# Designs tried in a protein design chat: VHH binders against SET domain-containing protein 9 (SETD9). Part 31

Target 1, 299 residues: SET domain-containing protein 9 (SETD9), of Homo sapiens (Human) (q8ne22)
Amino acid sequence: MPGRLLRGLWQRWRRYKYRFVPWIALNLSHNPRTLRYVPEESKDKVISDEDVLGTLLKVFQALFLNDFNKQSEILSMLPESVKSKYQDLLAVEHQGVKLLENRHQQQSTFKPEEILYKTLGFSVAQATSSLISAGKGVFVTKGLVPKGAVVSMYPGTVYQKYEPIFFQSIGNPFIFRCLDGVLIDGNDKGISKVVYRSCNGRDRLGPLKMSDSTWLTSEIHNPLAVGQYVNNCSNDRAANVCYQEFDVPAVFPIELKQYLPNIAYSYDKQSPLRCVVLVALRDINQGEELFSNYYTIVS
Key: E = the ipSAE of ESMFold2; O = the ipSAE of OpenDDE; V2 = 0.75 times the mean of E and O plus 0.25 times the DockQ between their complexes.

## First folded at step 21 (VHH; framework vhh_6fv0_2)

Design i3 (from j4 with T100W Y108S; at its last look DockQ between E and O 0.42; V2 from the best seeds 0.63)
Fold by OpenDDE, look of step 21:
Structure i3 (fold): chain B 299 residues (1-299), chain A 119 residues (1-119)
Amino acid sequence: as target 1 above (299 residues)
Amino acid sequence: QVQLQESGGGLVQPGGSLRLSCAASGFRFSYYSMNWVRQAPEKGLEWVSAITSEGGDTYYKDSVKGRFTVSRDNAKNTLYLQMNSLKPEDAAQYYCAKYWYDSEGFDSRGQGTQVTVSS
């Protein structure tokens, strides 16, 4: 009986060690290729914030339009100008489809991954990692990811540097640390899940969801919200993506916030919501697994 | 324990006005977006209005736009709903509500206050 427990613990450890920060830190000396050196903080960004925002808006708008029939309550809450905008967009899409397919195609709701592919030219999804004992990984399922493209978002609860995250951090391999000390808890289980959901409820305005909680479920609405499963690069597998911090601007459309996979632990309206996106460092082909650099060292 | 206590309901004639209040306790009221919901006889729970934690943004159901005004006093832990130009269709039990989780339903509301609109 003790042998099975030990084996289970060992298996868990093997899975956990690759995400366990102290272990990684101790082994960094042995894996120098896992470090990204950035000479200046200002050079940490591979793409502009505007490009990040543009990409997210494009994807989220496409998702919104795809689920337009489900958005009636939200639409009723929005200014007429915004409603009209979406109606116009829908009209254009329908005209395009009618031109292509004379078929009375019932506005078939596409899967989020299909929307992503239609919008960006590629799709990503979770699958079993090619790394032994790593568990889940993220793959390009369709299309070609161009260099500089946003390929994923790191979901989770956002903690300021001064906010306590002690309990959530215990045994949690999904804690992401930003350069400025902001932490993102991307764990989809246990107390982390409860905290995220609680914060989501806190901020909810009737039919308006202020964050995406579907990444905590099997029915993901934002297909980009899988970044916590991107594995770190190894000596054998070079990083093909990097983490980039992004602050959500105040002008971000409220109806699209439902697709943001991040929420602030504390309600501080004075601070923008921090998101982390993964950006392609090179062209990534269909079927490739995403690998990130674990640490960015600002020299 | 989270407590929400609604008051201010009553009987009014069509075109009349009421002001509802909700006293909140047992949680940090100023951190939460708050909602008004109502339930008419033999109807389901209906969302009416919402207000952000700081009171900066307000939202309304289309049927009450221009007639209802939601506000809050965080110092008093109180939520308000000014209802003007009341219609018979507005008759319902009104509840102050907050979300605990991302569930589709309200998981915290008070006992409600009855609004009756009759000639």
Scores: ipSAE 0.851, ipTM 0.943, lowest interface PAE 0.5, mean pLDDT 88
Fold by ESMFold2, look of step 21:
Structure i3 (fold): chain B 299 residues (1-299), chain A 119 residues (1-119)
Amino acid sequence: as target 1 above (299 residues)
Amino acid sequence: QVQLQESGGGLVQPGGSLRLSCAASGFRFSYYSMNWVRQAPEKGLEWVSAITSEGGDTYYKDSVKGRFTVSRDNAKNTLYLQMNSLKPEDAAQYYCAKYWYDSEGFDSRGQGTQVTVSS
């Protein structure tokens, strides 16, 4: 039954919106399934922010170069120094291909998971979890993940403290709570999907995308952006990854932001964009499922 | 309801200048990046320039870089495009847009303003 607001009801909604802010804050504080528990020995960062940044830049640059013929609109928006950087990188790639004679079946565009493998020596993907009761999981599909590698990213809309996550947080198992209270909604369906897409469009600068929205689809462009499907460890499944928070620095190349699977809910970006990566706690072999040390506490 | 009203178009000679304005209402203008797009007769929409919500960064299609300047006044809910050194290929209907069409979202633009550059 479709309904429309009457003028009197519209004024009541307008007045009530000021009263929702305290309720939203209290609702977030009383959601027992969004509480994060991290053992004391796991609160320190496993690798430096510089190592996280270096890895993301390496992967994102490789993804960008793989799709270079489709980046012409973006390149046309950027300073000549940036365009020259990629033209130089492509010239080196073409020289390498020329020197490797008899590779007649080279394709100009590889799948993103192949680029991940070529860049980091491994690939990951979601699939049915090895745990009967846990729907999806994330697996190393190719290669070996060395200890300390960035293996995945937790996608989603980023909410600062007291921002209105009011309705998306109810019964949502994909809410990640950072240590300082920042929330990431990694749900790729329903209201969460709509909110992410709205924020993506809000910040879109013509052809230039400020975040990756493809993690919401069946064809993801950033193959790391599957971290919301990594299951928690248990007595029968020891953790092999941990979560590590990363604030995107101002120096981050604008043309590579299209691969960041996070976007801030707030239009006023006075804080750095928070990302969360998953870092290998040990070598992880091909075929293994990823398990995190993130625990949920019921208050 | 989202409302965008473009103005400032007209007829100019090659090398001339025009200043386009876009008055916005019905949404929180200061929250959104804004775009200028254009359409020549029997052609598709072409992106021209963009500006961030706070006005800190601006972007331009290569063919207009150095000639066009986008700006905004969030207190007046107004987007501007200063067009200098106009060329015949710049002749088009110009629109301001809340977001670009190839997003998975809405196509919100005004009625446009005509820019004509004499033969």
Scores: ipSAE 0.543, ipTM 0.819, lowest interface PAE 1.8, mean pLDDT 79
ESMFold2 (binder alone), look of step 21: mean pLDDT 82; pTM 0.831

Design i4 (from j4 with S103Y Y108S; at its last look DockQ between E and O 0.79; V2 from the best seeds 0.79)
Fold by OpenDDE, look of step 21:
Structure i4 (fold): chain B 299 residues (1-299), chain A 119 residues (1-119)
Amino acid sequence: as target 1 above (299 residues)
Amino acid sequence: QVQLQESGGGLVQPGGSLRLSCAASGFRFSYYSMNWVRQAPEKGLEWVSAITSEGGDTYYKDSVKGRFTVSRDNAKNTLYLQMNSLKPEDAAQYYCAKYTYDYEGFDSRGQGTQVTVSS
């Protein structure tokens, strides 16, 4: 009986160690390629915030339009100008499809992954990692990811540096630390899940959701919200993506917030919502697994 | 324990006005977006209005736009719903409500206050 428990613990450890910060820190000396050196904080960004925002808006709008029939309640809450905008967009989309397929295509709802592919020219999804004992990884499933493209988002509850995250951090391999000390808990299980859902409920305005909670389920609405499963690079596998911090601007469309996979632990209107995106460091081919640099050292 | 207590309901004639109040306790009221919902006889629960935690933004069901006004006093832990130009279709039990979790319906609401609109 003790042997099975020990084996189970060992297996868990083998999976966990690659994400366990202290272990990684201790082994950094052995894996120098896992470190990203940035000379200045200002140079940490691979792409502009505007480009990040543009990409997210493009994807989220496409998702919104794809599920337009389900958005009737939300639409009723929006100004007429915004409603008209979406109606116009739908009309254009339908005209385009009619021209191409001559098919009375009933607004077939596509899978989010398909929407991503149609929008960005590539798609990503979770699968078993190519790394032994790493568990899940993220792969390019279709298309070519161009250098500089946003390929994923790191979902989770956002904690300020002064906010306590002790309980959520215990045995949690999905804690992401930003350069300024902000933490994102990307765990989709246990207390982390409960906290995220609770915060989402806190901010919810009737039919209007202020964040995406579907990344906690098997039915993901935002296909980019898989960044917590991106594995770290190794000596054998170079990083092909990097983490980039992004603050959601105040002008972000409220109807599209439902696709943001992040929520603030504390409600502070004065602080923008922090998101972390993964950005391609090079062209990434279909079938490739995403690998990130674990640590960014600002010298 | 979360407590929400609605008041201010009553009988009014069509075109009349009521002001509903909701006293909140047992949680940090000022941190939560709040909602008004209603349930008419033999109908399901219907969302009516919402207000952000700081009261900066308000939202309404189309059928009540221009007639209803939601507001809050965080210092008093109180949510309000001013209802003007009431119609028979507005007759319902009105509840103050918040969401505890994202996937679930309104899991936190009071006992409600009855609004009757009759000539």
Scores: ipSAE 0.869, ipTM 0.954, lowest interface PAE 0.5, mean pLDDT 88
Fold by ESMFold2, look of step 21:
Structure i4 (fold): chain B 299 residues (1-299), chain A 119 residues (1-119)
Amino acid sequence: as target 1 above (299 residues)
Amino acid sequence: QVQLQESGGGLVQPGGSLRLSCAASGFRFSYYSMNWVRQAPEKGLEWVSAITSEGGDTYYKDSVKGRFTVSRDNAKNTLYLQMNSLKPEDAAQYYCAKYTYDYEGFDSRGQGTQVTVSS
């Protein structure tokens, strides 16, 4: 039966337990640390939300421009100021190519992973994990990932706290639990896949997709959307990325939402769409596998 | 079973107006973004406009911007398209539509309503 001080500590522990239990358990196993109270609203962030947003906009804009010849229906839906922005960006790109080569040149489409490399200075991809029993993992395939870079995104259907998660939570290792209890189902098969496509269809506005479903296929349009295959750290593999939560702001460009690998389960948009990025904890060299320090508890 | 019933088409002169309606049943209408699509004779199906589930945002094909207005009444499960300043190229069978999944193309639409413009 706790006194005033012990009751205060118990209340703080309850909030702390559900938000940070996996992180603290992994940290205590790998590094000695003194536990402290962390408010439920606080996030353990390596970079600012503004920096995450800036990186995603930079990558998504580059992907959009690379695929511009297929964006004509979407362009016809956009305000004239936005259409002219992209036309100006393409004109500068074409003019720059002409000036460098002094030729008339037609643009050819690059693979999304090449766009990632050209934009951020590195590429990542899924491959067989270096851990014998882990199956798939995610590797830096080209370039150097600097400390603090957004390296990947955790795809999937987003469930608010207390929303039902069916049926698909049983034996599902791809459930990501956010600090505030929001869940992301990153499973690319079975019922999880069907639910994601249904929610994406529900919100689709003609040619304009409100999220990216290609992470469910072999031809991924957003090359960051491989985060569900990043393995947890272990005694043999130290963490080199962490998860960082990001709420998509209302000002996010509508034409770039097609690259967000997340969709809300609820039709009712009472909260911003939650995304989760993976952020480098140190420089990561070409050929290294990504390992996170986040422990996922299946709900 | 999803049911969509379009009405309000007819014959008008160039510059005239029509208001199309779509009665929806068999699904939770207020959950879904809704679309208008059209098919002219000897042409494929083309998207015309869309509206979000709560009605807050509307989108239009360039050729109809400023002339057409999409709206919805979720209490009546009804989608509308106000068509002003009609042109001969607007003549088509008009359908209301939704996606069930994010597959390419619509997988739910009504029987349509014909819009004809005198020339």
Scores: ipSAE 0.704, ipTM 0.883, lowest interface PAE 1.0, mean pLDDT 80
ESMFold2 (binder alone), look of step 21: mean pLDDT 80; pTM 0.816

Design i5 (at its last look DockQ between E and O 0.62; V2 from the best seeds 0.00; counts 0 for: grease 26.4 > 24.2)
Fold by ESMFold2, look of step 21:
Structure i5 (fold): chain B 299 residues (1-299), chain A 120 residues (1-120)
Amino acid sequence: as target 1 above (299 residues)
Amino acid sequence: QVQLQESGGGLVQPGGSLRLSCAASGFRFSYYSMNWVRQAPEKGLEWVSAITSEGGDTYYKDSVKGRFTVSRDNAKNTLYLQMNSLKPEDAAQYYCAKYTYDSEWGFDYRGQGTQVTVSS
C-alpha cells in the first residue's frame, strides 16, 4: 500500500509538471516569495535549552505513562534501569490514586490534551482563527500560560542548509526557516506529508518510533505539535509567543523520541535533530489565540 | 524493486548456534534501520531485533536478549543475526524487514524467509 501512494503522486506530478511548469516559472518571478524567518531582534533565546529540554521530557514522560498499556513492547527493548524507572513512576502514581480512591473515580487513560493540562497547567488546540480569513489558529483552551512557558512545537521534516526542498516548497506556506538556514516543512498535506511518513518509516526500529507522525492525523499524540497553525502577529494582534530553536541532545531518552514531531530528511546523523518550540512572551489567558513575532520573508 | 533474501537457517539441536544473513538490493540499504522478525506455525509475526542505519544501536526482544546479536555490513548490503544458545521456542521462519511507511500492521517489505528448526 505505501508504494502505491508514492507511485500515484509521481504519476500525477509527471503529467502535471509538463503542463504547469511555464505558469510556475512566470508566477515565481512575479509573486513575492513567502518564507518564514525569525527576525534578528528576536534571535536571543527567552529560556535556556535546559528549560526547554526539561519541559519536553516532563510532558513526553507523562504522555508515555498515560499510554503505558500500549508501551509494553517498547519497554521490553529498553535497559532494565529504564524499565524500573517507569515501574517506580507508576507505583508512585498508583499510590496517589489509591489515596484518593475513597473520594474519586480512577481514570487510568486521559486524552493527550488533558495530560498537557495536568503537566503544565494549560492546554492548547487548533481551532478556527479569530482573524477573518486566516483559517486555522491555535488557542489556549484550558488554564493559564505563564511567561516563558513552552506552549507549542513546530512540526515537520527538517532540511539542512543547502539540501533540496523543491519541489515541496511550491505554494507551501508552512516552510519555517531557522536562523542558520535549516528549513522545517510543517505542511500536513500532499508531498510534504508523504516525505515525512517515508522518513519516519526509514528510521523505525520495530515497535520503537524515532519521531511522531500523528501530527499528520486527526488524533495527535503530542498536543504541543500544532505550531504550524500559529498565526503571525499584526497591527490588530500583538505577538504573545516567539519561536525558539532547540537541538535535541544525543542523550535524549529513546523511548520518548516517539513524541518529537520532527524528523531529518537526510539519513546522515552528523547533525542533531532540530526542533522549534514556541515560548510565551507574557502570561496568556484561557481563550486567547496565539500570535507569533515570526515575520514572513518577502523577496 | 526491493529484494531481501535470507539465508543461514537449518536444523540445530538445543544450545546450538546459527548465523542468519540477509542480502538486500533495490533500495538504499544504508539509509534504513533494519529488523529481524519471525513467525512460528499458526502464530503471527513477532519482532525479534532491530539495528539503526549506521549500526550504532541494537535492540532485542527480551526472550532473545543476551543470546542473539544483530549486525550489518553496509558495504555489502547485508544484515546478520547471530543466534546462540538456541531453544525450541526459537524455531520459526525468520525474515529481515524494513518499513517504507510507519505501518501499524507490521513491516512493508520482508524476504522469503529462512527456516530455523530446533530439535532435540
Scores: ipSAE 0.620, ipTM 0.848, lowest interface PAE 1.3, mean pLDDT 80
Fold by OpenDDE, look of step 21:
Structure i5 (fold): chain B 299 residues (1-299), chain A 120 residues (1-120)
Amino acid sequence: as target 1 above (299 residues)
Amino acid sequence: QVQLQESGGGLVQPGGSLRLSCAASGFRFSYYSMNWVRQAPEKGLEWVSAITSEGGDTYYKDSVKGRFTVSRDNAKNTLYLQMNSLKPEDAAQYYCAKYTYDSEWGFDYRGQGTQVTVSS
C-alpha cells in the first residue's frame, strides 16, 4: 500500500518539477538555454503593443461574429454605432460565404480553433506534451505560425505585487511572474478556479461578461487561452516562443472583453488589466510543440 | 451574510414614476457591479439594468432605455433605479442582484424584491 502512494507522489513530482520555481532555479545552471537575456527592459517586447492589440482584436472580433446569434443581449446594450459596425461586418462575411456557399452548406458556427485558423492562418491546441511526464503541451495544429505572431495567451487571475497570493500559490505550477512583480495564476483547478470565477462574477454586468471563464472548462471560447500549458524549453528543445506582457488599453471594446482570459484580483480599475501573450520567436510549423523561455533576465 | 433589500415599489398610473432602492450589506458593495432584474407574472427573470462598481458606466435593456436610470451610493451601500414614464409592461417584481460566480444560470444573489404595479 505505501508503494502506490509513493509512486503517485513521485509521478506528481515528475510533473510538477518542471514548473516548480525552486527546482527550476536550482537547475538553471544546468540549463542555460532556458534563460532569456534582455539587455534593456525596453527590448523585452518582441512585437509592439499595437500589434498585440491588433491581433487580439482581430481574433476576438472574429469569434464574436462567429457567435453573433448568441450575442443579441450584449448587442442590445451597445451603442447603435457599434451594432451597425457588427452588422456590416456580418453582411460582408455572408456575402463572402454566399459566394463560397454555392459550394459548402453554411455551417452557422465554427469551432473557435477554426476561427483562429481562418483569422491568423494557424491554430493552436492543447495536447499531450512530447516531453515525458510534462503532461499537457500546446501544439500548432494547423497552418504556419509566422515569426512575431501572437500564438497564445496566459490565462488567469492577475495579482498586483502587493496582493496576497499565498494560498493560491501552494503547489501551484501555473503561477506566472511578470517583470514588475505582477503575478498571474493560471491554474484552472481548486481555489484558483474559484477565485477567478468569483472575480469574474464581481465584474459582470448582466449579459456582459468582463472576462473569459471558458478556459476553465473543456469548452474553450478563446482558443488562444492555453498559454499556461506551454512547456519550458530544454537543452534539447529550444524555445520557439516567448512571453510578452501586455496591458489592455481602456478603449478595449467592452463586448470583446468576454474573450479576455484574465481578470484582476483587485477591483482597482485604475490599473490596466495585465495580460501575457506568447509570441513566436521563429516560424513554427504545423505539428510543432510550443516551448518557451521561462526566465527572462534583464541585465 | 450577503443581504439585498429592495424598496420603493408601488402602484402607479401609466406615465408615472417610481424610485427603487436597494440596501446592500454583508459584502464590499463598492467592489461589485450591481444589477436590476425584474420578473413579471408568468414570465422569467429579465435583466433590466447594470452599473459598474464605481458607477462610471451604466447599461440598460432596450425597452427601458431613456426611461430608467440606475445609480449608486457606495457610501450608503445603496443601489437605485429611477423609473420614469412607466408602462403597463414594466409591472413586475423588481430585484437588486449581484453575481458571485460567473454562472450561466443567472444571478447568485438577489433580494426579496419590490412590487411595481402599473395600472390605470
Scores: ipSAE 0.854, ipTM 0.944, lowest interface PAE 0.5, mean pLDDT 88
ESMFold2 (binder alone), look of step 21: mean pLDDT 81; pTM 0.820

Design i6 (from j3 with D104E R105G; at its last look DockQ between E and O 0.75; V2 from the best seeds 0.76)
Fold by OpenDDE, look of step 21:
Structure i6 (fold): chain B 299 residues (1-299), chain A 119 residues (1-119)
Amino acid sequence: as target 1 above (299 residues)
Amino acid sequence: QVQLQESGGGLVQPGGSLRLSCAASGFTFRYYSMNWVRQAPEKGLEWVSAITSEGGDTYYKDSVKGRFTVSRDNAKNTLYLQMNSLKPEDAAQYYCAKYTYDSEGFDYRGQGTQVTVSS
């Protein structure tokens, strides 16, 4: 009986060690290729914030339009100008489809991954990692990811540097640390899940959800919200993506916040919501697994 | 324990006005977005209005826009709903409501206050 428990613990450890920060830190000396050196903080960004925002808005708008029939309550809450905008967009899409298929196609709701593919030219999804014992990984399922493209978002609860995250951090391999000390808890289980959901409820305005909680479920609405499953690069597998921090601007459309996979632990209107996106370092082909650099060292 | 207590309901004639209040306790009120919901006889629960934690943004159901005003006093842990130009269709039990989780339903609401609109 003790042998099975030990084996289970060992298996868990083997899975956990690759995400366990102290272990990684201790082994960094042995894996220098896992370090990204950035000479200046200003050079840490591979793409502009504007490009990040543009990409997210494009994807989220496409998702919103795809689920337009479900958005009636939200639409009723929005200014007429915004409603009209979406109606116009829908009209254009329908005209485009009618021109192509002459078929009374019932506005078939596409899967989020299909929307992503239609919008960006590629799709990503979770699958079993090619790395032994790593568990889940993220793959390009369709299309070609161009260099500089946003390929994923790191979901989770956002903690300021001064906010306590002690309990959530215990045995949690999904804690992401930003350069400025902001932490993102991307764990979809246990107390982390409860905290995220609680914060989401806190901020909810009737039909308006202020964050995406679907990444905690099997029915993901934002297909980009899988970044916590991107594995770190190894000596054998070079990183093809990097983490980039992004602050959500105040002008971000409220109806699209439902697709943001991040929420602030504390309600501080003075601080923008921090998101982390994964950006392609090179062209990534269909079928490739995403690998990130674990640490960015600002020299 | 989270407590929400609504008051201010009553009988009014069409075109009349009421001001509803909701006293909140058992949680840090100032951190939460709050909602008003109502339930008319033989109808389901419907969302009416919402306000952000700091009161900076307000939202309304189309049928009440221009007539209802939601506000809050965080120092008093109180939510308000000013209802003007009341219509018979506004007759319902009104509830103050908050979400605890990302569930589709309201997790917490008070006992409600009855609004009756009759000639």
Scores: ipSAE 0.872, ipTM 0.956, lowest interface PAE 0.5, mean pLDDT 88
Fold by ESMFold2, look of step 21:
Structure i6 (fold): chain B 299 residues (1-299), chain A 119 residues (1-119)
Amino acid sequence: as target 1 above (299 residues)
Amino acid sequence: QVQLQESGGGLVQPGGSLRLSCAASGFTFRYYSMNWVRQAPEKGLEWVSAITSEGGDTYYKDSVKGRFTVSRDNAKNTLYLQMNSLKPEDAAQYYCAKYTYDSEGFDYRGQGTQVTVSS
């Protein structure tokens, strides 16, 4: 008996679908909407949140110390205990720098990619993908990536569920959907770029930046922030990284927030900042391209 | 369309006090972190103090810590800087500021307000 009513609704749905099919086909052909999804099988974490945090802090501290002479205004804003911590860390770095002495280059001795290599034992960078017509990809340029290493971060503006992303989602292949519906807009062009820069400026405290905006430029300060260019796996290209969601803890060092390639769209900070890292599923050799299990849905 | 109008400057003796105000319009003031910057003659802009959008955290350059206090009244769209124990090195034109974009400089409008410390 309920079957008759359900069949009536199904027939009404079929007639509805038929009446609007040409409109939907035209809309999909001319103005496609895309989202990146993680598959359900990828929701298991390869490493702990504490290991993700530890890796990010290690890399970000190394980036901060490499540029230390340019951090003087930021240091003047920090509590004395934090300043003392960096003085101690700099003393250790000073002993190491004696072997690499270049007086005129001491203020920014190494490129960020070199700092990544010295810190994690590998480096990554974007380049033309090994897949035909795939555009950009991300490659291990130096060293070997061990299984379980944090290899990259997915940059972009973070939208809570139901926040207004309408309009940026049209024709945007860099919208990443977290398992709980949080969205990250990793597009480095157009209105997405404008929105990210506006949110970054909104939260900036003088010399102290609350997020990294250099992933939007040709000179990236956080070399992990290239995850939006990691391509999907295929039958001939098995995934070698997976996505892991990471909520930035409230105690995250404020002076290191300048390297987080994410910023919340909302000025009202009622939830932790969501980041997404890419984690190696196996050892990845120098020269290999990164591939993940993600899907693009046109809607 | 962003307008920032500073006031409250003047001439004081060393050790004196001034309270600067900044009236803001043309944007949603409560959403933004706000800053005080200053410029001495023939010098570049120097950041002095910052305050978060809801006023929960305040930050100061080392040379003014303990002497200056930044505050805001989001209902009145007004930023304040209480300046105590003024020194000759504090003499400058003071501006309130915010960023519009990360790639743009501070949004400071009008002429600022002059702080002069005698002797």
Scores: ipSAE 0.658, ipTM 0.859, lowest interface PAE 1.0, mean pLDDT 80
ESMFold2 (binder alone), look of step 21: mean pLDDT 81; pTM 0.822

